# VHH binders against O-glycoside alpha-1,2-mannosyltransferase homolog 6 (omh6), part 32

Target 1, 298 residues: O-glycoside alpha-1,2-mannosyltransferase homolog 6 (omh6), of Schizosaccharomyces pombe (q9p4x2)
Amino acid sequence: MYFLILFSSNAELGEVLRTMRSVEDRFNKRFHYPWTFYGMDEFTEYFMSTTSTIASGHCEYGTKGITYTNHLQFILTISYLVHWDLSQVKPLVENNRLYQQRADALAQENLSYVYSPLFHSFQDWVVRSLLYHPQLEYDYVWRIEPGLKLVCEEKKDIFSTFKDSDIVFTNHVCERKHSGIYAMEEAIEEYKILNTQGDFSNIWVYSNNYTYCKYWPFNEILSLKQIRHNQTYTNLINYLLGSGGTYYHRWTESDILSAAFGVLRARANHMESVGFFLNDDVHYCPETIPYTGRCACL
Short names: E, the ipSAE of ESMFold2; O, the ipSAE of ESMFold2 at other seeds; V2, 0.75 times the mean of E and O plus 0.25 times the DockQ between their complexes.

## First folded at step 17 (VHH; framework vhh_enristomig)

Design z6 (from y1 with T52Y Y104W; at its last look DockQ between E and O 0.64; V2 from the best seeds 0.00; counts 0 for: pae E 6.9 > 2)
Fold by ESMFold2 at other seeds, look of step 17:
Order: sequence, then structure tokens, then C-alpha cells
Structure z6 (fold): chain B 298 residues (1-298), chain A 123 residues (1-123)
Amino acid sequence: as target 1 above (298 residues)
Amino acid sequence: EVQLLESGGGEVQPGGSLRLSCAASGFTFSHYYMSWYRQAPGKQREWVSVIYSGGNTNYAESVKGRFTISRDNAKNTLYLQMSSLRAEDTAVYYCVRDTPRFGWKSYRGSDYWGQGTLVTVKP
């Protein structure tokens, strides 16, 4: 199992160190799992030296993607890994009247970042490239958001119980469906007509006509090995990404992954024993751990 | 209260230059990526340039080589140096606080737009 800080900048070093201290002090000092850091800019030597000093395991730092050619002629498919910059995204958003019209409509629905090539390219990159990145050659990754603090002592390896899960989650988020989410649901219905593999009856954690709930990706464990080698997952994800929905419909990586997990009937387990807070805004206090884990839940 | 105050717009001849400034306040400037966008009369909004919190930059192809984005984190100020201006550059230019980064902060955050400054390139 490896820790993954999904995305951080050098400017967030203080939050990163506080998060690492809490995870190391309350869990990882006993297990020495490695840390992997990703960012849009190259990490400074100061960032790398201070984080490696705090870590009880090896630290890896990913900044720019690596470009690979796929090996289709041998029925081996490797996703393209692209430099994390805007060169690939600019043709999709510049002088593209459909994109501009959709962005204007989504802005009137009060969505943030609908015009931002930076935002769109990150969502696409996570789903298309990061989760298939060759540096993440591990069975599991724990996605940890800078600013997160564990609030309970955890003496057991949290993940021994969850090893066969496709996703281990702490929370889900429920939002109003915007017009882009209705477009995703229509795309999945079209995919269903063309394909019989998968369970299309329950694509969200929960939904009704106006609301949908999706996995909250800022403290979760993903099985990379199972995700990477499931052809039904790969086919659906490529279909959704091929529509351009991260750009035209402002889909997030959480939207895409949660729908895909729903279609695949992914094995999902709740992190019942892990207490945490993220900044002052979000927290979870386990009901079963206060006397064995020494929790500070306020 | 987040504030973005653009200045430096005006009329110029083709081939001329202008320097736009954006004074920022009400947030930790160095923690945010900052962008310029523009909107010409009768046209939709378009992205012009971004400067990352670490100082790296990127540009729309239509302005690459002619415009230079920069920031001064000590003065909380974003700049756009525009050179070799053309009639097609006529637009209202917006200073935009882009994403701080990705993840929870982007989920909790919103882009913030200044009121804009008009740039007119006349024949």
C-alpha cells in the first residue's frame, strides 16, 4: 500500500507537513509505507528535503508526466501518459464554439471553473493518466488531501481488512445534478444500448431526479491493480472521456470514477475505524474507537 | 472580501503595447493560480493566459509570443504585458483568480472575476 497526495504545490508545504505528521504519528510510523507526491510544477529541493525528513518511508515525487506509445499491435494497451501542461488541452477549448456555449450555460448554473483549462485538464489527467501512471505500480493507493489530520491512534494496519476492495471510502458527497451530469447519465444510457456488460441500474452511490451522491476522493483507498486490469472499466472510461465531458460538461474525476464504480458494482468498504478532519470543515469520529484508539474528535 | 482591480486598458494603434495590472486583496495571493481572460464585443469569453502559483506560465496560441503574464507576490499584483497588438485583441480583459490547486480546496473554492478593463486596438 502506498500513500498518494493527489496534488500539491510548493506553496502548500505547511499543510502537507502537518498532514504527514498526523498520519506518521498516528499510523505510518509503525508501517513505513512510502509517500508519493504529484504537482503541476516541479517540487523544490526544500519541499523534497523537508517532506522526506518527516516520512518514515520512501518518498517519490512526480511532476511531469511521461509520454508512452501504446502497444496495440500486441493487444497490449497502455494509456498515453502526457506531460502535465496545457498543450494537449488548448485545441479542445480555444476557438471551440461548442465548448464556449456549454461553459456559458454551466456558468449560469453557478458552477465554478467552467472556463478554466487548468481545472478541466486536471480532471481528465487524473482519470486518463494518473491512475495508470507507471510510477504507481502498487496494489493500493491511499489518496490523502493536504490539510487532513488523523484524530485517532491506529495501531493495526488499516488496509489488511480491505485488501480485496476496489475502493475504500470515508465519505460521499451529494450535489444537485447540473446539466452536465444529466449529459453523463445520457451517455451511459447510450453506452448501455451498445454494450451489455455491467450493471447500469445504480451508477451513483445514491440518486434521484435532482440529486446524486458520489465518492469523496479526498481520503480514500483505491485498488489500482484491479482498476487497471478490468477491461469493462477501461472501455466505459474511454467512452466517457471520448465524449469530451470533462471539458464540455465540467465533469470531475469524482463524477467519472464514481459512475464507473457503480456500473462495475465495485467492492466498496467504509473506513469505519479511521477518524479524521480536513481543515475545520469536514470531520468523522468513529463510534467504535474512542477507548482503543485514543481519539481527539473535537 | 476578495477584490481584483484591473487597470491599464485604453486605446492603442496596431502594433502598439499596453501593460495591464490587477491589484488583488482579500486572499492569500501566492496560493492561487492567476489568469487573464478576455471577451470581445459579440464574442464569448476566452482564456488568454495563466500563471501558476510557482511562477510557471502558459498562453493561448493566439497571444503566445506577444503577451507576457507575470506576478509580484510581494505586491499582490498580476500583470499582462501586451505587445504587437492587433485589431483582434480588442476586448474587455478580466483578471481571474483561478484554482488554488486541485482537490478539496478546488472543490470548496470558486473562480473570482474582476470587473474588467477595456482594450481597444484601432486602425
Scores: ipSAE 0.634, ipTM 0.874, lowest interface PAE 1.6, mean pLDDT 79
Fold by ESMFold2, look of step 17:
Structure z6 (fold): chain B 298 residues (1-298), chain A 123 residues (1-123)
Amino acid sequence: as target 1 above (298 residues)
Amino acid sequence: EVQLLESGGGEVQPGGSLRLSCAASGFTFSHYYMSWYRQAPGKQREWVSVIYSGGNTNYAESVKGRFTISRDNAKNTLYLQMSSLRAEDTAVYYCVRDTPRFGWKSYRGSDYWGQGTLVTVKP
């Protein structure tokens, strides 16, 4: 079972509708996959009625609050945040000198969001809670952000090319390593001592001493059935989260999941044939000049 | 060019009130969560409050019940209403464009911070 997921707020309704229209026009009108929406605030009746009118499949909305629970081990799967509440994260960062010391150091490395409890808690929430969220009763989900626009006709069912053993289908990005990434690599070396399963020779899509490449999460298909039901994945992810690196080292969900997929030799595919724009920031066109008319990249 | 300009700081007596404003430009204001931070002399920067794009709010425990964050998306302006001010509230207050929703922007570059506005609560 294949589903489309969209993170949004009521203020983004215009972008949500444009994104949905693009995905519906280019792909989903032929397949009628359901949409699931999550947001930081309650969805209005206007938001729900207008999005459900555009959708060719059923729509589900995250309308229940779930309290984030902080345990010494950061127990995976025990807490869910469908209506996210920052107040449960404040004790991890407020009056915490170690957190502030690391944030100051990372700011010297020109990293964004190093002081933001909202950013850190969102990264933690995606890895800890979203992938195990009870409202996501699907085998696969396609993560779609507001502002995404499909620019090519997708007549084939993209999910049908995704084999049962595949775990991720996306693009990747490369960045310079920061001190937090070196800390993650050290944490994984420690994990390796205690855990012999996995291939620790290359945890990234690509890396050298200064650069690493990871999966890009803003247009991404994930196998929830494999992630949820593999204790080896769960153990590694729980170990990384338990280190507190999302807060102390500004790890992103992409950092954590990409390293885990690499260590466990997860099968990955690349969205090379899927053309998309994300706002003015990312433009990917699979066609080169001359254009055939399948894509509207200009 | 992202620009954040704070105003409304000044001197106030204990128990008094001030309203801070932050004029934002160079980005789509409604797409971002906005925060206030402060830094007292000799202390580390401290998160004060955040307001989500949809209007939900959160506060540091030290200011809960006394401070109110708000935003006007039509005017691209962030506000902090401070009441029952105490000597320990003396600090430079910073307007900050917080994370985009769900981390959908580039992670590289610095956070966008205003230049700050000084609030002094007299002894």
Scores: ipSAE 0.074, ipTM 0.574, lowest interface PAE 6.9, mean pLDDT 76
ESMFold2 (binder alone), look of step 17: mean pLDDT 83; pTM 0.838

## First folded at step 18 (VHH; framework vhh_enristomig)

Design j1 (from z5 with W102F; at its last look DockQ between E and O 0.69; V2 from the best seeds 0.73)
Fold by ESMFold2 at other seeds, look of step 18:
Structure j1 (fold): chain B 298 residues (1-298), chain A 123 residues (1-123)
Amino acid sequence: as target 1 above (298 residues)
Amino acid sequence: EVQLLESGGGEVQPGGSLRLSCAASGFTFSHYYMSWYRQAPGKQREWVSVITSGGNTNYAESVKGRFTISRDNAKNTLYLQMSSLRAEDTAVYYCVRDTPRFGYKQYRGSDYWGQGTLVTVKP
């Protein structure tokens, strides 16, 4: 019912192993949840053998997906494979003056990666994978970033603790709104008008005219049960994806998912008892150790 | 200090060939996907090709079959082998450090662009 996912490359195997050892030692050796790895390139035999040896549960390695194409569903064809099949992406970015003009404008706002088809396709692919990837057929996923280190022993089953949540977040991140974010807000207001019977809330965790705050996606638990099987979620997310804003407006997957969770009143819970570091850039030390275990947080 | 130094540009006859090189330093080259972009006079920048850290490649349709991107991670060098050159290939070509793999590093990082090298295909 539950699993751990990690996005990685073969080049970062050492970082992956450190993360897995930490998560296994502090949590998963007691629960044996499976690991699912996604990457742009095929994982090497060395990568797979070393990670599977450390894992206490089953490992799956996804570098390819299945593209579903049906004549009757021509406009609804969902591509969840963006790994080196850019055939559906190229028409959006090549010989497309609107895309190029938007990228130039976003570059003037000092936004990174605005010209990168690869960056845009990653964001789009992640969101579509959460909706449709055949290997993500569990109720909950814990998204674990390579470089994450748990620093507290976690005796409780974290999934069981948060079983009624749509999202379990570690933090919020606040950023200056760029013109693409204003475009997302406009698209969502249009969606609300088209769906007057919906029960909608504010888009962002917090925002004003110049700043928006969204869920930080690099250590979070998501309910795939809600994302995949609740038409309210799938309708809004597909509306946003269908607009092309991941390409024309440089939306990230966290922009899209956070907006959907906010607008649709997601049940959000804070992962306050779980201490962690991420690449020595970010850390969280709970002020008190709950009944669950010991912390080595310093 | 991140540096991307393009070289190999110049003038060439239609149907000719050139090889562009990009010497990279100041970052872990093998952890980043690398791209070539180009900008013709009076036009917007456009993507040409990308290569992953693992060596998988993709190309814009206008150059597919004529250009080959490659990398040498031991020498920290990106290449673009250009053949069957046409007048419309005339542009400044940019070596670009693209995104790392999906995740926190791309969130905390930025693309980096070289100064460019001019390729002119004569009439």
Scores: ipSAE 0.776, ipTM 0.912, lowest interface PAE 1.0, mean pLDDT 83
Fold by ESMFold2, look of step 20:
Structure j1 (fold): chain B 298 residues (1-298), chain A 123 residues (1-123)
Amino acid sequence: as target 1 above (298 residues)
Amino acid sequence: EVQLLESGGGEVQPGGSLRLSCAASGFTFSHYYMSWYRQAPGKQREWVSVITSGGNTNYAESVKGRFTISRDNAKNTLYLQMSSLRAEDTAVYYCVRDTPRFGYKQYRGSDYWGQGTLVTVKP
């Protein structure tokens, strides 16, 4: 089972529609894969009616959950409110001196969102729920960011092209290590003592003493089936989540997932044939000239 | 350039009420989650409340039922209605542009903090 996932808000409807039209025109009109939308607020009827009109496949919205129909069974509805429910995060951020002192230290390292319960909860939810929620039993998910534009015709099924990949990435991003990243590296060294499978000298896509590079999650395909069936992924990710580092060290979901993919030598493949632009910031064209019969990279 | 200008702070007796305002400019206000934080004398900053771009709210347990966060997107203004005030509510209150929708815009951006407005609840 295959999903297109888009995180959005009602205020971004215009951008969402432009992204959907691009993906539908270049790819999904031939395959009719369903769209799944998540947001922090309930989607309006206008949002749902306009996006469903453009989609060539079934649409699911966070308040309705993710539902797949096959010949013999239904997948249960999942509420998008999992990451909005702050009940578990409040005890960690309120009257918790360790958290508060750590957040202040990270703020002095010029890290953003270090005090935000929503930020922490969202990062935790992506890793804990998207990958491992018992109601999400899907094979692959293509994470699509509003503002994405496909610039090449994709006649072959992108999901089939990368069968048996754990992750199909478009980019990686390099950032300066903050003290929370050093803490993650230390946590993984401790994990190594308990678990010998993996390449524990290869946590990141690339790193040196001051910089680390991780997968860029704004156009990527994840194999939920492969990740869930591999207990080694589950063990490492649960170890990292159990440490509380999403709260105490301001780890992001991309930090956690990239480290897991690196340590466990994930089958990672580059989405090299798929041209795309994301706003004015990222441009990728798989062709050497800007116009071909398949691509229009301007 | 992003600006957040808090107002409405002052002195109040226990059990009293105040309404804080935060005038926002330099960004698309309706697309951002907005928060109030506070810092009591000698203490670290702590979260008070958040309101999403769509108007959903959440509160720290210490203020739930007494404080109400709201926003007026037409005026680009965030509010905090404070009632049943207690001595422990004495703090500088900060208007904070929190994250936009999580994703690329959040990744490339940063939270932004106003200069704060002092609320003093007399013993």
Scores: ipSAE 0.758, ipTM 0.903, lowest interface PAE 1.1, mean pLDDT 82
ESMFold2, look of step 18: ipSAE 0.533; ipTM 0.819
ESMFold2 (binder alone), look of step 18: mean pLDDT 84; pTM 0.847
ESMFold2 (binder alone), look of step 20: mean pLDDT 83; pTM 0.845
ESMFold2 at other seeds, look of step 20: ipSAE 0.724; ipTM 0.891

Design j2 (from z5 with T99I; at its last look DockQ between E and O 0.75; V2 from the best seeds 0.64)
Fold by ESMFold2 at other seeds, look of step 18:
Structure j2 (fold): chain B 298 residues (1-298), chain A 123 residues (1-123)
Amino acid sequence: as target 1 above (298 residues)
Amino acid sequence: EVQLLESGGGEVQPGGSLRLSCAASGFTFSHYYMSWYRQAPGKQREWVSVITSGGNTNYAESVKGRFTISRDNAKNTLYLQMSSLRAEDTAVYYCVRDIPRWGYKQYRGSDYWGQGTLVTVKP
């Protein structure tokens, strides 16, 4: 049994409903996997009522941090940081000359949101808290973006097809390395001096001196057992988060997760048979002909 | 064609009050979180406050209890009510379009900064 996750806001209810109808019609009406919704604002009763009516599985809604204990590791408490609770972020961004100088430099490199405590907090929250949320009890989570439309009939259980994988991806994105990415690479070089666990020869999907490629997280299945229970993964993640690079270097959650899966030698599988559109500007069709009996790629 | 036009700056006495406004256009205002930042002469930009699409707020510790951020989504306007003003609050205040919701829209989006409005608290 697998878990579907959807990041949304109340303002996006129309897109959420269209996405859910697509996923339910093409896939989930046969499997009844649960939906979990996370957003930056409290979900309205109308949002919850309409989405739960469409879902063929159970729906859960989260908007604030919670505390839980991991009995296997005896974690005393973990608070989920949400977008409006910036108490842990404020010391890193207020009256902090180094942070401000780094933000100015990153802005000159045309990076977005370099000054935003909210942006940094959400990247940290995904890696540190969301992927450990008690509602995500299954081995895998399917990250689904509002605006996604499945365009092929998926009669087979997609999760059963990819059980041997640690990450199942639809795409990767390649970008020019900014100064923060070079800083991450330097941090990992330093980390490997004292830590022999992992394969440090391929931390990115692809890279050269000026370009790096990472997993594109907007239609992606992740293995929660790697994230929660693999010590090579958790040791590296704790090292990177402890450096403060999410704030000082504007690392995104996909930067951090992709590098960690690279070091782990994560088993990656392309979601080749699953056709999808995301809004009007990202498409993948597994068929040569845009309309077939299984797919309607237009 | 994103535009953020701040207004309402000026000179005030210590302990006084001032209300800043920011008229937004060229985007769906209610889909974005909005922030105020400020920059004193010779100093770095610093975050002041943020308000979510749904009206939840947060503040820098230096202004908490004295400043109130608000928004009117019907009028596409962001506000900052400043009270108990101090000399240290003297700065150019910027209206900033912060993140939309999490996910792909953040990936394609960027923050946008207004031109700023000067607030001077007389010594």
Scores: ipSAE 0.600, ipTM 0.852, lowest interface PAE 1.9, mean pLDDT 81
Fold by ESMFold2, look of step 18:
Structure j2 (fold): chain B 298 residues (1-298), chain A 123 residues (1-123)
Amino acid sequence: as target 1 above (298 residues)
Amino acid sequence: EVQLLESGGGEVQPGGSLRLSCAASGFTFSHYYMSWYRQAPGKQREWVSVITSGGNTNYAESVKGRFTISRDNAKNTLYLQMSSLRAEDTAVYYCVRDIPRWGYKQYRGSDYWGQGTLVTVKP
């Protein structure tokens, strides 16, 4: 059981269509995995009819206002209210002296978006709501952003080669630790006191006193089964989210998920054979020659 | 070169109205969510409102029902219509380029702040 996910909005339809054509032509026309779309607005009939025509598998569309319940009610209830309805996030950022003090300090560290409720809410929503959304009924999700282009023919079923993975990554990024990241490491040390299950010696893909490396989330495959139903994952993620660190410390979804995968010794596999471009920002070709019979990395 | 030029600030009596404008240039305006922030003397920066690239809006509870954010993508202009103004609304108001509509560009992007326009609501 597998599906493809494309996180977009109606305004991105042109990029969405180009991405879907690339993924369908290079891979999914042979496997017919379904597409699930999430965005800020209700999708127009034009968006839905056009994308469903290009898709070789079933398309599903998530929008604001979807209500659902599952056995992880605490996380899910908080999450669905936070992102697409900022009413739950506003008390965390308005007239909150701690939040404002932290935002000012993080701004002095030259971090972007430290004052943005929308930025914080998006990070929180991915971890708290999206990955637990009941419409995502499959065990795995391939997270795809508009603007992605597969540049190599993928005749083998990628999902079959990575079925037992918790995460399949394309890249990791290394950044200088900011004060919020030290706060996350402190929170995880506190969590260790309460829970001995996990490997707390290696939180990040790589780190030293000043630098940490985390998974780059824009073209990755995640095991929803592990994230949703492994109580150890759920406990750690609940603990981190419950601290409010996405708001007070500007934690990103990549920070939270990477730390959780590190602590819990997730089975991580590199998607090194899958060539892709993401607009002008990222160009990855698995071949040393830019054009072969399999790849066209021009 | 990214530019955000606020205008429309000034003095107003309590209960009055003002319309702030922000002329944007140097980037594709329609690709970004846009926000207003404010900072009163001696206080910290405060989020006021956001509008997505698709036109969805949200507001701080302190201004909800009194302020209306809007944008004109053809004119590359962001607006804030302020009504029923109160003394506590006195602040420098900033036009801010918020997150882009693409999640991955948040990794490499940054918010950009205008120089601000002063709004003074006389006691």
Scores: ipSAE 0.607, ipTM 0.852, lowest interface PAE 1.8, mean pLDDT 81
ESMFold2 (binder alone), look of step 18: mean pLDDT 84; pTM 0.850

Design j3 (from w1 with S106Q; at its last look DockQ between E and O 0.77; V2 from the best seeds 0.70)
Fold by ESMFold2 at other seeds, look of step 20:
Structure j3 (fold): chain B 298 residues (1-298), chain A 123 residues (1-123)
Amino acid sequence: as target 1 above (298 residues)
Amino acid sequence: EVQLLESGGGEVQPGGSLRLSCAASGFTFSHYYMSWYRQAPGKQREWVSVITSGGNTNYAESVKGRFTISRDNAKNTLYLQMSSLRAEDTAVYYCVRDTPYWGYKQYRGSDYWGQGTLVTVKP
């Protein structure tokens, strides 16, 4: 089972439709993979009607942590009401002077959203919904964001390029380490003292004292089946989530996942044939595909 | 330029009510989650409430049942209706543009804080 996952809200419908048309035109019209939509607000009938009309495969709609896997609205409505709250974040942020002191320190390092319970909860939810949510059962997922545009025809089924050793197909990004990243590195070193051994010396794609490079999650394919069946991976992710670092240290989902992939020496492959733009900020043009071969890259 | 202009603060008797407003401009208001925070003199910044772009709400336990957050996306305005006010609610209240729900826009974006409006609950 293979799925396209798009995280969005009803307000983003215009960008969602443009992204879907691009992915359908360049790839999915040949494969009819289903789309799964996740959001924090219940999707409107207009959102569901318009997106399902342009999809070549079945569409599933969910709220935080739940997919819309059938057409019975009662089931989805119940799930939405149950899952909209901040119950896991409130004990960590309310009446917690340590949290506030760390948020103030991180704000001095030019980090955004350090005070936001919703931001912290979103990071935690994304990791859990992609990997371990009890109602989410996918073998491979392609994470697609509103604003992504595929610009080259992809005739091959990109999911078929996975090997048993592959966990992720993605790009990389490098950022300046903040004090929360040093805290993650320390937490992982403490973890290895108490657990089975692995290669904890190189948790990033690359790093030095000031910079770390991690996997880019905004056009990314993951093998959730392989990830879920690795208990050492699961234990490390649960340790990191359970430490409170998403709240005390403003870790993002990409920080957590990238460190875990690095510790386990996960095999990662670059999306060499997938030409894309993401808004006006990021683009990639394949070097091995002739532009006259149905690329609109330049 | 992003602007968040709070209003509606002032002095009130214990048990009284106030309605705070926040006029937003310089961004697409409906694409952002919005929050209220407060800071009393000598205290740390405290989250009060958040409202999603779709209108779902959540509250700090200290204000739950007494405060109501709302938004009018057509008027680009965020509100906080406060009732049953207590002396411990005395603080500067900040309107905050929180996260968008988008993955990449959230990753590249930043929160934005208004200058605040003072609420004083008389002893």
Scores: ipSAE 0.718, ipTM 0.887, lowest interface PAE 1.2, mean pLDDT 78
Fold by ESMFold2, look of step 18:
Structure j3 (fold): chain B 298 residues (1-298), chain A 123 residues (1-123)
Amino acid sequence: as target 1 above (298 residues)
Amino acid sequence: EVQLLESGGGEVQPGGSLRLSCAASGFTFSHYYMSWYRQAPGKQREWVSVITSGGNTNYAESVKGRFTISRDNAKNTLYLQMSSLRAEDTAVYYCVRDTPYWGYKQYRGSDYWGQGTLVTVKP
């Protein structure tokens, strides 16, 4: 069980410290769960010493290209390389007329980052590699973002409320479908013709012709044991990643993961008692929890 | 309010050098990855290089070893040092604010493109 700060940098240390102080004060000082930090740049000694001083549990620090797996040579294992760089993505994006034509079309839909190899690579790496990272050898991870502030005291161990069948605990968000999302739905329709395992009746939390709702990854608890050992999940993820849609259709990690959780019939378990603000513009406050000096909502 | 102002373009002989600059304002420069792209007449946009907030770099294969991206976070300025220029390097070069350090800020944000600066390598 870990607290995970995904994709922090040395430049964000101030926000990281404020987030950690909040989570430690409101929750982790009682439970001492470890923190794991990931970033593209090597963390400085100052970053590591400062964050470890605030943490009540052990800290681990990861970076791009941390390891190349030297595990027993299996074809499937090679597909889940434990590193992240752009060398594998360049042939997909440069001098590739199909990619460039799709990026132009998506730009005409006002979709951001459609030309960015870095953006595409980050999304792919989260799904393909990070959630399988050997340093994450625990049952659950809590994805915590710099800028998050817990506003309620959490005396109960939130991890103790999870059942073995639970996969994700978070909120959801609804967005307008872009042409890449229609392409994902088509890919899943083709997948289900030859793959009977899973429930394909509702892959999104909600959808209509123009809107889809997906799991929100910016304060999210995930079951790593389910993700790593569920063959239905793994087979669908490999199919979607193998289609190249992360690059050709600008799929995000939350698009891919939400569809896969939908096929598994994962339920959105709302963090009803976990009040939080994110970057002072997202506010989730408990509606039904007693507020005997334990919450500071507006 | 976000502005990216490229400069340093011009005409150059084959094998020559140019240094492009991009002055950034209206955002916290050190929190964003920055990129250069280019577009030759009649061709699609192509990525040239990217630099992280911490100074790590990556390059398109066509320019690797000839171009160097750099940044000065104190001056809010992005650079592209171009050497051993060839006719196929002729293009409009764009300074681009790429992703922030990813996550929610990336989800709520967008890339921003400068107006571009023309680089012409003479035949």
Scores: ipSAE 0.730, ipTM 0.896, lowest interface PAE 1.2, mean pLDDT 79
ESMFold2 (binder alone), look of step 18: mean pLDDT 83; pTM 0.847
ESMFold2 at other seeds, look of step 18: ipSAE 0.679; ipTM 0.879
ESMFold2, look of step 20: ipSAE 0.649; ipTM 0.866
ESMFold2 (binder alone), look of step 20: mean pLDDT 83; pTM 0.838

